# VH-VL binders against o27280, part 347

Target 1, 266 residues: o27280
Amino acid sequence: MDSMNVPEVLEIKRIVEESESVKTFIFSWDFRREVRPGQFVMVWDFRDEKPMSVSLIDPVRSEIGISIRRVGEFTDRVHGLSEGDLLGIRGPYGRGFELMGRDILLVGGGIGMAPLAALADEATARGMRVDALVAARTADELLFLDRLEAAGVNISTCTDDGSCGFKGFAHERLLTLEENHDMAAVCGPEPMMFQVMRILDERDVPAQLSLERYMKCAVGICGQCCLDDTGFRVCAEGPVFWSQELSRVREFGRYRRDPAGRRVPW

## First folded at step 15 (VH-VL)

Design ca75 (framework fv_cemiplimab)
Fold by ESMFold2-Fast, scan of step 15:
Structure ca75 (fold): chain C 266 residues (1-266), chain A 118 residues (1-118), chain B 107 residues (1-107)
Amino acid sequence: as target 1 above (266 residues)
Amino acid sequence: EVQLLESGGVLVQPGGSLRLSCAASGFTFSDYGMTWVRQAPGKGLEWVSSISGSGEWIYFADSVKGRFTISRDNSKNTLYLQMNSLKGEDTAVYYCTRGDYSWPFDYWGQGTLVTVSS
Amino acid sequence: DIQMTQSPSSLSASVGDSITITCRASRKISYYLNWYQQKPGKAPNLLIYEASTLQSGVPSRFSGSGSGTDFTLTIRTLQPEDFATYYCQQSLSTPYTFGPGTVVDFR
C-alpha cells in the first residue's frame, strides 16, 4: 500500500549550525519506531527525497537529529529552512552499527562523523571507552568535537592542510594512535575508509564501515545502490558493512556508479 | 597492452621549474590512480607522489611537499608532475607508474631523466 | 615513516641456482608488501603484490612469503634474465617506502 513507508510530516524543532556547510535538523520522534546509530532516513522537502544519516538519537527528550551537508539543489533548499518549517521523514532504514567489546575506535571524515556521533552517544551511555579520530580538509570542517568531548570521548584530530591537529590524512594519523580496540566504526569518503581499513586489518581490529552511495529507493527493492561485485545493496543490506564483507568488493575505494551506471572514479 | 611514456626531463638550474608528462594508453585511464617514482643515478627507488583516478586524492613524499604538484587530465590520458624550486638532490630518472593506495604499481614507463645542476 | 631494509645488499649466483632475498619493515605491515625487479638500464617490473600473490605473466619460479615485519622473495632455478636488482615496497600507508634493493650479479 501507499500508506507503507510514507513520509511523516514533522516540524523542525531546532537547527544547529555545525559548520558553514553542515546543519543538524532536530525533530520530535516517536521511539515506537526504533532508531539505531548507522541507520538513515529519507528526507522529503515536498519536491525531492534524499537519504540522510541519523546523527542524534535521544529517547529521553524524544528527539532525533539529521545532519545535512550543503552539496546541491536539494540540500541548498533544506539549508534555507527555519525552525518551525516542515519536512517529510520516512524510515529508519538500513543496517546500523553493532557495538562489541569495551574499547572502540571511531574514524570519521567530514559529514561521516554524523552517524558516528550517534554511535558515540550510545557507546558512552553503555560505559564503553571511546576514542575518536575526526578528519577533515580544514579545521572549520571538523564536526561534533564539542558534542564528543561532552560525552567523554577521547578525541584526536587531523586536517589535510594542518590547520588543526595532525597535518595529514586519517590513515597516517591512525598509525600514531593507540592500537588496542575491540572494534572500530568508520565513515567518510571511500578513499579514506579504504586506507583506514588496511591499518585496522593489520591490527586485527574488526571494523564496520558505513557507505554513502547513491540511493534510488530506500525500501531495498531497486538495484541502483547495489555494489557490482557482490550484489550488496546499501539501502537493504547496508549502509554498514563489516570489513571482511567489503574486502571482497573490488570497486570499494576506487570508483562508484552514477545514475546511468557509469564508473565515477574517486 | 598497457603503455606509459614519460617526457620532459632536461637539465635545469637549481631553483628552476620543470613539468613532466606521462602519456598513458591501453587501459581506461580514469579507473586507476597514478604514481611518480624517482631514482637518482646509481641509487634505489623513491616514491614521489600518487594521485587518485579523479585527481582529488593526492599524496606526496615529505622531500617534495610544497615544491611539487601532481595532476592529471583524464580527457587526454595524461599524468603531470610540476616541479618547482628544484634542488640538486632532485636529480633522478622519474618513472610514471599505474597505481595508488588501491592498486599496486603494476606497469611502469621507461623514465625521463631530470638533471638539476648549475 | 615505515623504513624498509633488505638483505643481502648483493649476492652472486649462477644460472640454475636458487636464491632468497629478505625484506624487513620497521613496523608491522600485515601482508601489504610488493616486490619489484629492475634489470640494468630498464624500468622496474612488478613481480609480487600482497606479499605472496604472483603478478600475471611473471614466471612461477618467483615466490613470496611472510607477514608482519619479515618477508622473503625466492627465485628457484635462476635464469639469465633474472640477474637484476630486486626491491621490496610497503603498501600499508603513505608515504610509500622501498627497500634499498638487492643486486643479483652473475658469478
Scores: ipSAE 0.811, ipTM 0.913, lowest interface PAE 0.9, mean pLDDT 89

Design ca76 (framework fv_cemiplimab)
Fold by ESMFold2-Fast, scan of step 15:
Structure ca76 (fold): chain C 266 residues (1-266), chain A 118 residues (1-118), chain B 107 residues (1-107)
Amino acid sequence: as target 1 above (266 residues)
Amino acid sequence: EVQLLESGGVLVQPGGSLRLSCAASGFTFSDYGMTWVRQAPGKGLEWVSSISGSGEWIYFADSVKGRFTISRDNSKNTLYLQMNSLKGEDTAVYYCTRGDYSWPFDYWGQGTLVTVSS
Amino acid sequence: DIQMTQSPSSLSASVGDSITITCRASRKISEYLNWYQQKPGKAPNLLIYEASTLQSGVPSRFSGSGSGTDFTLTIRTLQPEDFATYYCQQSLSTPYTFGPGTVVDFR
């Protein structure tokens, strides 16, 4: 009855190969169900259902995009699909990014650029100046550079191996970039986000960070919606959190939890 | 209760290799990042390398990049520093300490002396 | 790299004195600064982290203050065991950097 809670079977309209390990699946979307950058959908391959961030939101073309990295059995099956094949999509879910001010910094690592690419489109459409720091292990894993350039985003890159842009980590590159932004949005591996958060805190830049590991909790699938030391619940709060909230969470950037509740270090 | 014990420091010729070990006890080793800090005779402290709890996030000082490798074995509560292409300027006491980007260097071992000389 | 400087490089003091050591970062580091004590022939030990938080077990005569680029370590009522070298260290970002140290010796 509630269209957000029942999967709609949608045809894959187009597949964009972003890298060897990442594809964006594009679907026609009925924008009577509003979707905002930072929100996610549940993707159903008729066997398993997994949360995926929305990476493209285009109400003019009536399209959404979902970017998926190949990391296991479910994503391997989805990567094997072709244009014209069907997937179940339900949602959107979760708290989206909030925009304020005139200038925004985006800091994305790997697939974390997916929700930030959608945010870049919205920020640009609102007339904000957008700077993006795009980080990856190698040049081949940098995502959405052409799309960001087409949107008018000012792009900086860094790679661990130095194959593109700054040689080093996102937080090291951030120290060499302009310090003036009204806000920031960050998404990527938690060790990267933790170190970036400290630099943004030093600059008094309010930042929102997206934690993909809490997406299942937002739809009531698991019981692990509590962060250490704070008691935060993702059903009301995530996956996007303000930096001030995360600075109080001892587990952020250090360890996560497996299904049995055991600590898994970063 | 927290204890760190370094070993492996010896006299090595320039261009040689050496592996240092640090045995940890008294805490859940995998919950903490670990760091190597060195001190040349009569000089100050110099950060060498840090490794995250899982071993997947690794950081190096520019002076040792490409020559040193940091690793850990969480099943044995042991931190390692593999040093290759050693130079005279690598002569120092090497300290193992608990901490990384997410935690201060709060406990230190007693150090192990590495001398690089002919 | 964020460069750290300390002042003075050495300080002569007597038991019962109050002393202050300063540390400066080449760029703003908020409160991401640690202080360490190293006694002759011994490993360093952590005194203070996040500029002003005293490490468990460290005597209350030690205190830290500051934010941004300028930081101070104060030792009130200096004791014999406090004659040592003191180092500051920035924890904002890799590569982590230490100050050159301040030697506190007998007057």
Scores: ipSAE 0.795, ipTM 0.900, lowest interface PAE 1.1, mean pLDDT 89

Design ca77 (framework fv_cemiplimab)
Fold by ESMFold2-Fast, scan of step 15:
Structure ca77 (fold): chain C 266 residues (1-266), chain A 118 residues (1-118), chain B 107 residues (1-107)
Amino acid sequence: as target 1 above (266 residues)
Amino acid sequence: EVQLLESGGVLVQPGGSLRLSCAASGFTFSDYGMTWVRQAPGKGLEWVSSISGSGEWIYFADSVKGRFTISRDNSKNTLYLQMNSLKGEDTAVYYCTRGDYSWPFDYWGQGTLVTVSS
Amino acid sequence: DIQMTQSPSSLSASVGDSITITCRASRKISTYLNWYQQKPGKAPNLLIYEASTLQSGVPSRFSGSGSGTDFTLTIRTLQPEDFATYYCQQSLSTPYTFGPGTVVDFR
């Protein structure tokens, strides 16, 4: 039955309001199903199913967390739920982040900080030095700062409007930060990730980037997961890709495809 | 064949406003970011602003931040540069070019001259 | 900002000569460097991107090399249509910056 995983109906144990538009939904989890930072689950509200990155992995409390930004009909419905309500969850799926070296850089934009927060927890638990660059449009949209601080992460912030930290974009802020990292993990809007990747490439820092692409699957994995030039399947080969792999993908940072296969620009 | 055609450059007084247009043809306009580059008389090239294919990701040179806005109408294959609070230092030929953070500035229009003087 | 410099600022050459123009970035930019040609009274044309890749339709006598901070543009067997101003431009990060240009004049 592993080839046709059925959603498990789980009770929402706790909801954390991360911002006005982001909530983290916490569920009890049987850790015999291994979950690693960078993996995603399919969240089913009994009408539609969407992929969501795991943002909290807590084996001590036997909990996982899934952080969801309100961006459309599905996420609006999920945001309307309360503790005690039910959601279907299947997975985890995809390739998680790989940790290597002693010093790691995390670069997150908006909701992209969600999978990176889980990675920060694992990296700090392993005794790694973690630097995080947290980027958003405004101060109110910076996510997980308290959680990262509590974990001992060295935090830098930037906002487009200058309301917190550096005034400007993540890649511009990154140019002013320390260059000596053994690896980096990046998650956020593709235009941000593309520009951050170039700076990391210049520094010879191997980077792992997490792609969030449209996926609709009622009964199985579908072709909406494919990247244009290489045929990579996000759910099968991603969502985490090495920068060397993504540098060969012409569509990365430029456009994605809708369900009809038409190019949708960034 | 890729073609870019700028228009709108005229003489304008300091403190005035002007809107430049760039009509694109020969490619799927929305697949590419677009950029404005200017060149003052007898001087070199200066990057002004870039906009992504959707129009959502926008970047400006510090010299024009808060005064210029870049926009595009993908249904009309047209790029715009709205220039406000114009200064003498803004006098230049303004070039429309295809490209942004993800693509080199590979095709250029003929340019349109903006003169800011009293 | 990443500052770009070019040398020489100008040079005089004859048809058939081979010439080299250098470009230096104030910090490392990997291979994120483009070269443009601007003929008198005309718009710029892309010659080379990613330091060494020739743009489609550009004659093979043009070549680019370099990585990090130091880059070169070489034109072998200079032709009459090659008398122009050449600009380098870094594409590592906004704000994008151009070199001041190198004028190649006919002797």
Scores: ipSAE 0.816, ipTM 0.914, lowest interface PAE 0.9, mean pLDDT 89

Design ca78 (framework fv_cemiplimab)
Fold by ESMFold2-Fast, scan of step 15:
Structure ca78 (fold): chain C 266 residues (1-266), chain A 118 residues (1-118), chain B 107 residues (1-107)
Amino acid sequence: as target 1 above (266 residues)
Amino acid sequence: EVQLLESGGVLVQPGGSLRLSCAASGFTFSDYGMTWVRQAPGKGLEWVSSISGSGEWIYFADSVKGRFTISRDNSKNTLYLQMNSLKGEDTAVYYCTRGDYSWPFDYWGQGTLVTVSS
Amino acid sequence: DIQMTQSPSSLSASVGDSITITCRASRKISNYLNWYQQKPGKAPNLLIYQASTLQSGVPSRFSGSGSGTDFTLTIRTLQPEDFATYYCQQSLSTPYTFGPGTVVDFR
């Protein structure tokens, strides 16, 4: 428990440029400290630390990968690093995805495909049929298509602007896809996840959804106060939740809260 | 008390443009998505467009895609519908309603009539 | 697009009657269905959401039922203020679609 809570300084072994704004940082990893898809690590640049989902889990090569989108000061600094540079890694943390049945649907939006790419690897290794719906605003924001194809995943795409695949939103595309899956895993912006969840609920497909905002609660830095949309404190271990859990959360898909408790709308 | 008040409906020529406004009061505007629904004279209800609380997530009916834009100004508690390349088929009472993908259309304004005719 | 149909298109009733309006979706929508009332010259009013949940302030004589593709709105002991047009609307997915409406007229 202590070893997982102490940052280990690791050398960046390889960097893969996934897009103009997304890079995957690959590290050697001792798999005596197990990592599962859907879990995250705390990445420390010796100034700040941020939670990042694990996007590659490779026990054969003894490697993990962490995919990072450039969105602010911390991620800008990390994107400026080179192979051979050092980062602090602590973890893994959080509830990972659970696999069941023979057929899984993955629905990812933008960087949300990162934890789902790791899940796709595990599902295909187990012999499951994997269908992935990859959604983004534009074609250049679609992530991991080559990796998913190499893993034998059946890929459908959609972009808001129609620059690749179906023109429209993930939930609209999902209505035109095969209905029979034993389970689904969903990760992306909450408005996408909310609308996708509704369609999966209609189909009676059990779904797991990953929410970045719950990563802090999983490591205890949010205390016992995760959500308070009904006047009751909600303390939950994330980042992965079953759809039945999220269906009771009025905040999901509508707004989140900043550290001061201020509502930030979607 | 939740109140929604539409304005801007007038007679316009085919091919013209018009901007509708909806002034909201009695609730925290940014916590809710908003929707425009229209009704042609003597006809039923037709969903036009929805916008999320932040303004970032926008949805349109196929009949208006590329011609209409929806926007909001949360600092002014106001919802907008910019209508371009107007057609006779756009003649309708336009209703502002509170709600989107995450909330039912629970409060409606009185509507504003747009007539597109030569 | 999910198409919505209603039956009957119109009906005539007297105060004190019990009436039922049906709504059908072209595909399964679970319970993601809302019912609206519109009085002549007025804006629509939400009656029921999630197929069976009564909106705050709506009289208990209104009730909704159904799931999947087939839904009903029932008004028990019809009152004078209930003569109106009733619309169902699916809330499963964009584009959101309304039924064509059912006109409830007095005899």
Scores: ipSAE 0.819, ipTM 0.918, lowest interface PAE 0.9, mean pLDDT 89

Design ca79 (framework fv_cemiplimab)
Fold by ESMFold2-Fast, scan of step 15:
Structure ca79 (fold): chain C 266 residues (1-266), chain A 118 residues (1-118), chain B 107 residues (1-107)
Amino acid sequence: as target 1 above (266 residues)
Amino acid sequence: EVQLLESGGVLVQPGGSLRLSCAASGFTFSDYGMTWVRQAPGKGLEWVSSISGSGEWIYFADSVKGRFTISRDNSKNTLYLQMNSLKGEDTAVYYCTRGDYSWPFDYWGQGTLVTVSS
Amino acid sequence: DIQMTQSPSSLSASVGDSITITCRASRKISNYLNWYQQKPGKAPNLLIYWASTLQSGVPSRFSGSGSGTDFTLTIRTLQPEDFATYYCQQSLSTPYTFGPGTVVDFR
């Protein structure tokens, strides 16, 4: 059995308050178990287990960071934890982002900026030119701007209410950004990703999109993380998919499945 | 069969308010985004607003932003358009159609006429 | 905003004719272009989506082609029920925009 399938109990070394609703939990990590941007881990609070994207990968300090948005009972409990407390972590799981070319565009919405922040670090370390479009409902929900700036990323922002940067949606802002890139990486709510994907497709920019889907297991053997139309398993084939792959999935951007297999519309 | 039936169009004074309804049948309403498209007398089609299947993702034409609100009640298979601060240029037949960013506007209702005049 | 134009603005034709209507976008929209038909006093109906995919129930005499900025709707062997106004619409991005329409009349 692979050790990645067994939870390891780790101490919370630091907690960073990213916003009113988002915290990053930082752990010491043994990089003999490689972690790539775009992969996720299962976080276990000794009662429930949930998948969380890795938002910081720091081999120099031997640390990983996991950014968690407060959205329900599990995340409320985890947000109540302090430095020194313990969490179970297993993984990493899934396909990470692939980097190619010299220039990359990142398009992140809300908490979707978390895996893209880790990707930005890797891309800049490889000498790539990184442009980021950071989208949120309001200025208070824009994440990782200081970290991206410190990494040398060229940042554009947009908010639905116009409280920071362009007033409007990510795809509308992207349409006014006429720069061409060798590739793009996109993560956020599926309606945002769907519309961004269309614009990148028109520009002939290959894009990788990260899906956050409900799952009960992380090994791809249960149906909870399967995509209806193609049979893709998010935890096995994803969570990162090329735009060409997602263009075949009728449910992408429209609906997902709950734990009981019922359609939940976007 | 897919059916969409608009109602609520009447004569209203400039600055007034009006709510349009669209009753949907023949499909799983929540699986589809919905859209309002209007057509002024003798003129072409103008997109007004779209709403996602859950109601959480909403888009408006610039001409109506801040004045119109789109909403839906999936338990009643009904789409709404709340129109506030009405102007003469809002005079049009308002069509309910199935579709949004993820689906073409494939089925249309018969339309309901809104006249804004003193 | 993406501007849509159509040509001609109107045309006169006879039953049995084949006609073409052109739609142009002010910027590239890939194949995200839909065609609608509207008969006098009636609601529009979808004919073609994604530039060339025929909507279910629409007669095969209708066809669409094009990509990028230039698109064409072709009606082969016009029937009496085809005399109507035709609109193109881009679906690349909000705000969604329609062309001004092309009126197809009896000659």
Scores: ipSAE 0.786, ipTM 0.902, lowest interface PAE 1.1, mean pLDDT 89

Design ca8 (framework fv_cemiplimab)
Fold by ESMFold2-Fast, scan of step 15:
Structure ca8 (fold): chain C 266 residues (1-266), chain A 118 residues (1-118), chain B 107 residues (1-107)
Amino acid sequence: as target 1 above (266 residues)
Amino acid sequence: EVQLLESGGVLVQPGGSLRLSCAASGFTFSDYGMTWVRQAPGKGLEWVSSISGSGEWIYFADSVKGRFTISRDNSKNTLYLQMNSLKGEDTAVYYCTRGEYSWPFDYWGQGTLVTVSS
Amino acid sequence: DIQMTQSPSSLSASVGDSITITCRASRKISNYLNWYQQKPGKAPNLLIYEASTLQSGVPSRFSGSGSGTDFTLTIRTLQPEDFATYYCQQSLSTPYTFGPGTVVDFR
């Protein structure tokens, strides 16, 4: 229990370039510390520490993978690392996805496919039928298609510009996908997740949504992770929430908060 | 009090271009997505385009995709619709309204008439 | 695209009447349905959202009901200012679509 709170310095075993902006860093892992899809780890570059979702869980090879998109100073430094370099990893943390039923739908946007790729591996290993809707702005930004295919997942794609699959947004594509699912898991930009959630609610499909901005609540930090719903402040464990929990939250899909607590629109 | 005021509607030749503006007041503009809805003379309402509060999420009706561009300037509380390659069937009153995927179209401007004709 | 239809296309009524307008979606939209009123020469006004929630400031004589594909707007004790065109609109997904409208005229 206590060992998960101490960063372990691990060697980068392999780096997979998923796109021009996304890399997966693979480490040997001692699975006496269980990791589940939807959980995250704190990645330490010996200067700053940031939460990152686990995108590969492979007990057979004793490996985990962490997929990182280049978006700022920390991620730029990590992207500059090579195989053999060291990173500190602490965790895992957070509420992971719960699998139920026989048929599952995954809806991922951009880097949000990372935790869903790990979930797809587990669901397929359990004998579940997995359908994945993979969404991105362009074909070059569609992630993990080869991994999903190798896992036996039924893949649908959509791109905003029409460069691959359906031309349009995830929620628009989802309306044309007519299949029964026992549950869904959704991860991506909040505006996408909000619109997808409405369609899943209409279909009575229970959905789990992964919200990156609530990862810090899972490690005991309540500042930026508290929800202000109908004037009440709710501190909730994340990053995975059920759709019924999010359907009443005014902030979800509409705005986030800056360090001063002011509303920032999506 | 929430106010939306459209401007820019004029007579324009087929194939021409026009930019519509909508000045917003009485609310925090950047907190709301905004939408353009049009109405051809004697016809019903047709959704044209929506934009999120930040301007990063944009949606278009198929009839205008590739020809129209929606944008906003949150520092000026102004919504824009750039209309290119105008066709006769684009003739309509264009309404600015507050709302998009997360909010109903709860406040509307008075509209601005665009006529596309020779 | 989700197609919206309205019935009737027009109706004639007198002050004090109660009227009902029907809206149908080509697929299930749960309660993601809004109703708008448009008076001649004026912009539309939101009356009802989420099928049955009355917009602030709208008189209680207006009510909405329905879920899935079939929806109704009811106006009890029609007033002179209620003679207008009424539109339903689905809010489940882009592209957002409006019904063709129902014209409520004086008789």
Scores: ipSAE 0.698, ipTM 0.861, lowest interface PAE 1.7, mean pLDDT 89

Design ca80 (framework fv_cemiplimab)
Fold by ESMFold2-Fast, scan of step 15:
Structure ca80 (fold): chain C 266 residues (1-266), chain A 118 residues (1-118), chain B 107 residues (1-107)
Amino acid sequence: as target 1 above (266 residues)
Amino acid sequence: EVQLLESGGVLVQPGGSLRLSCAASGFTFSDYGMTWVRQAPGKGLEWVSSISGSGEWIYFADSVKGRFTISRDNSKNTLYLQMNSLKGEDTAVYYCTRGDYSWPFDYWGQGTLVTVSS
Amino acid sequence: DIQMTQSPSSLSASVGDSITITCRASRKISNYLNWYQQKPGKAPNLLIYYASTLQSGVPSRFSGSGSGTDFTLTIRTLQPEDFATYYCQQSLSTPYTFGPGTVVDFR
């Protein structure tokens, strides 16, 4: 009997240092359990568990990769692990990205490039033209540039401080880029995604956006479903949503809720 | 009732510094981004800076980048604009308004006049 | 930067008239446009957002229309309190930009 709700204890096969604060942990994976870009797994260090997007899907080597940014005690402990150490993994969960058309745009901010890197691999394998806008605060926080280049992706960068590429924010850079795309996929902080979504809406480009907070709904915890602009709850399985769905959610890009239900602003 | 009350506007010499404050009441301050908009005498409205609800996402007009900083104290329901290296062109009424990238500028304070001259 | 223009720069009207003010963006901005009213010596007030959505408490005689680059603000049956300066503002992207304003004055 198969069950995605029981963690499987897996050995860390390889660790890739993506930056000073981000590592990709690679595990052997049986692809009888299919994984799609945009899906996530629950990572368990035998004390706490957290949702992490799948950043590498490699059926040829029978491997998946999970990219983790160091932001607190859980991620600090995981970053302290070595090849050969064990982690609990359960999943995959959630709706993945859908690919359509011939030309796609990826817009990623910080660790949000992780699920988009997996999507870039799939899109390129399908023969699609892929443009990626990679955004970060500084040059040393830009992620996956070498991997995207190796996949044949056309890369644009922007940094808030101007240390690499365009000086400014993702949405400001996007205004100066070519408008020829059949779809877009966006992942990063909600303020970035909100502003990028407006530019894509103006271009009439359908966009899919990945929201970390909706990962709980995908594992059967519906308490994180958004209130719409009429004050009623809208239940949807995340973490990937179409831009038309998110345009109705008044809290998108403004605030989220903590475990006690209190509003946490962006 | 939403209210925004600006203070701090005075006459200051070119090259000087000044901090403006905006006291907010009647709403949950941290749920909203905030913006400063200025208006030079006899001229139109000019966006200066916006800050998100947490204070983490900050945007500036090119004319003030590197000279002005925007900040907020959510525990005191107060928005600030620190103005450094002031120029004659900065002379204007400065308005505090509720809103940012995610919300229209829907409520405005009465404004505070900053005059930069010798 | 996205540049905003307004026409006319000023107009004279009488109570009971219907007037229209035009706003143009230098590039397409979809419906991401707001309209503000400013009375002499007072702060601006939001009238309309998302090109056509009336702000709560604003009289129904005000309406907005348009999309892309061309937008209009219409005031039906002008009242004495409507003599003011009107500004459009694009909300598509930073830096946010306002039109130069249209002054609506008594004839």
Scores: ipSAE 0.806, ipTM 0.910, lowest interface PAE 1.0, mean pLDDT 89

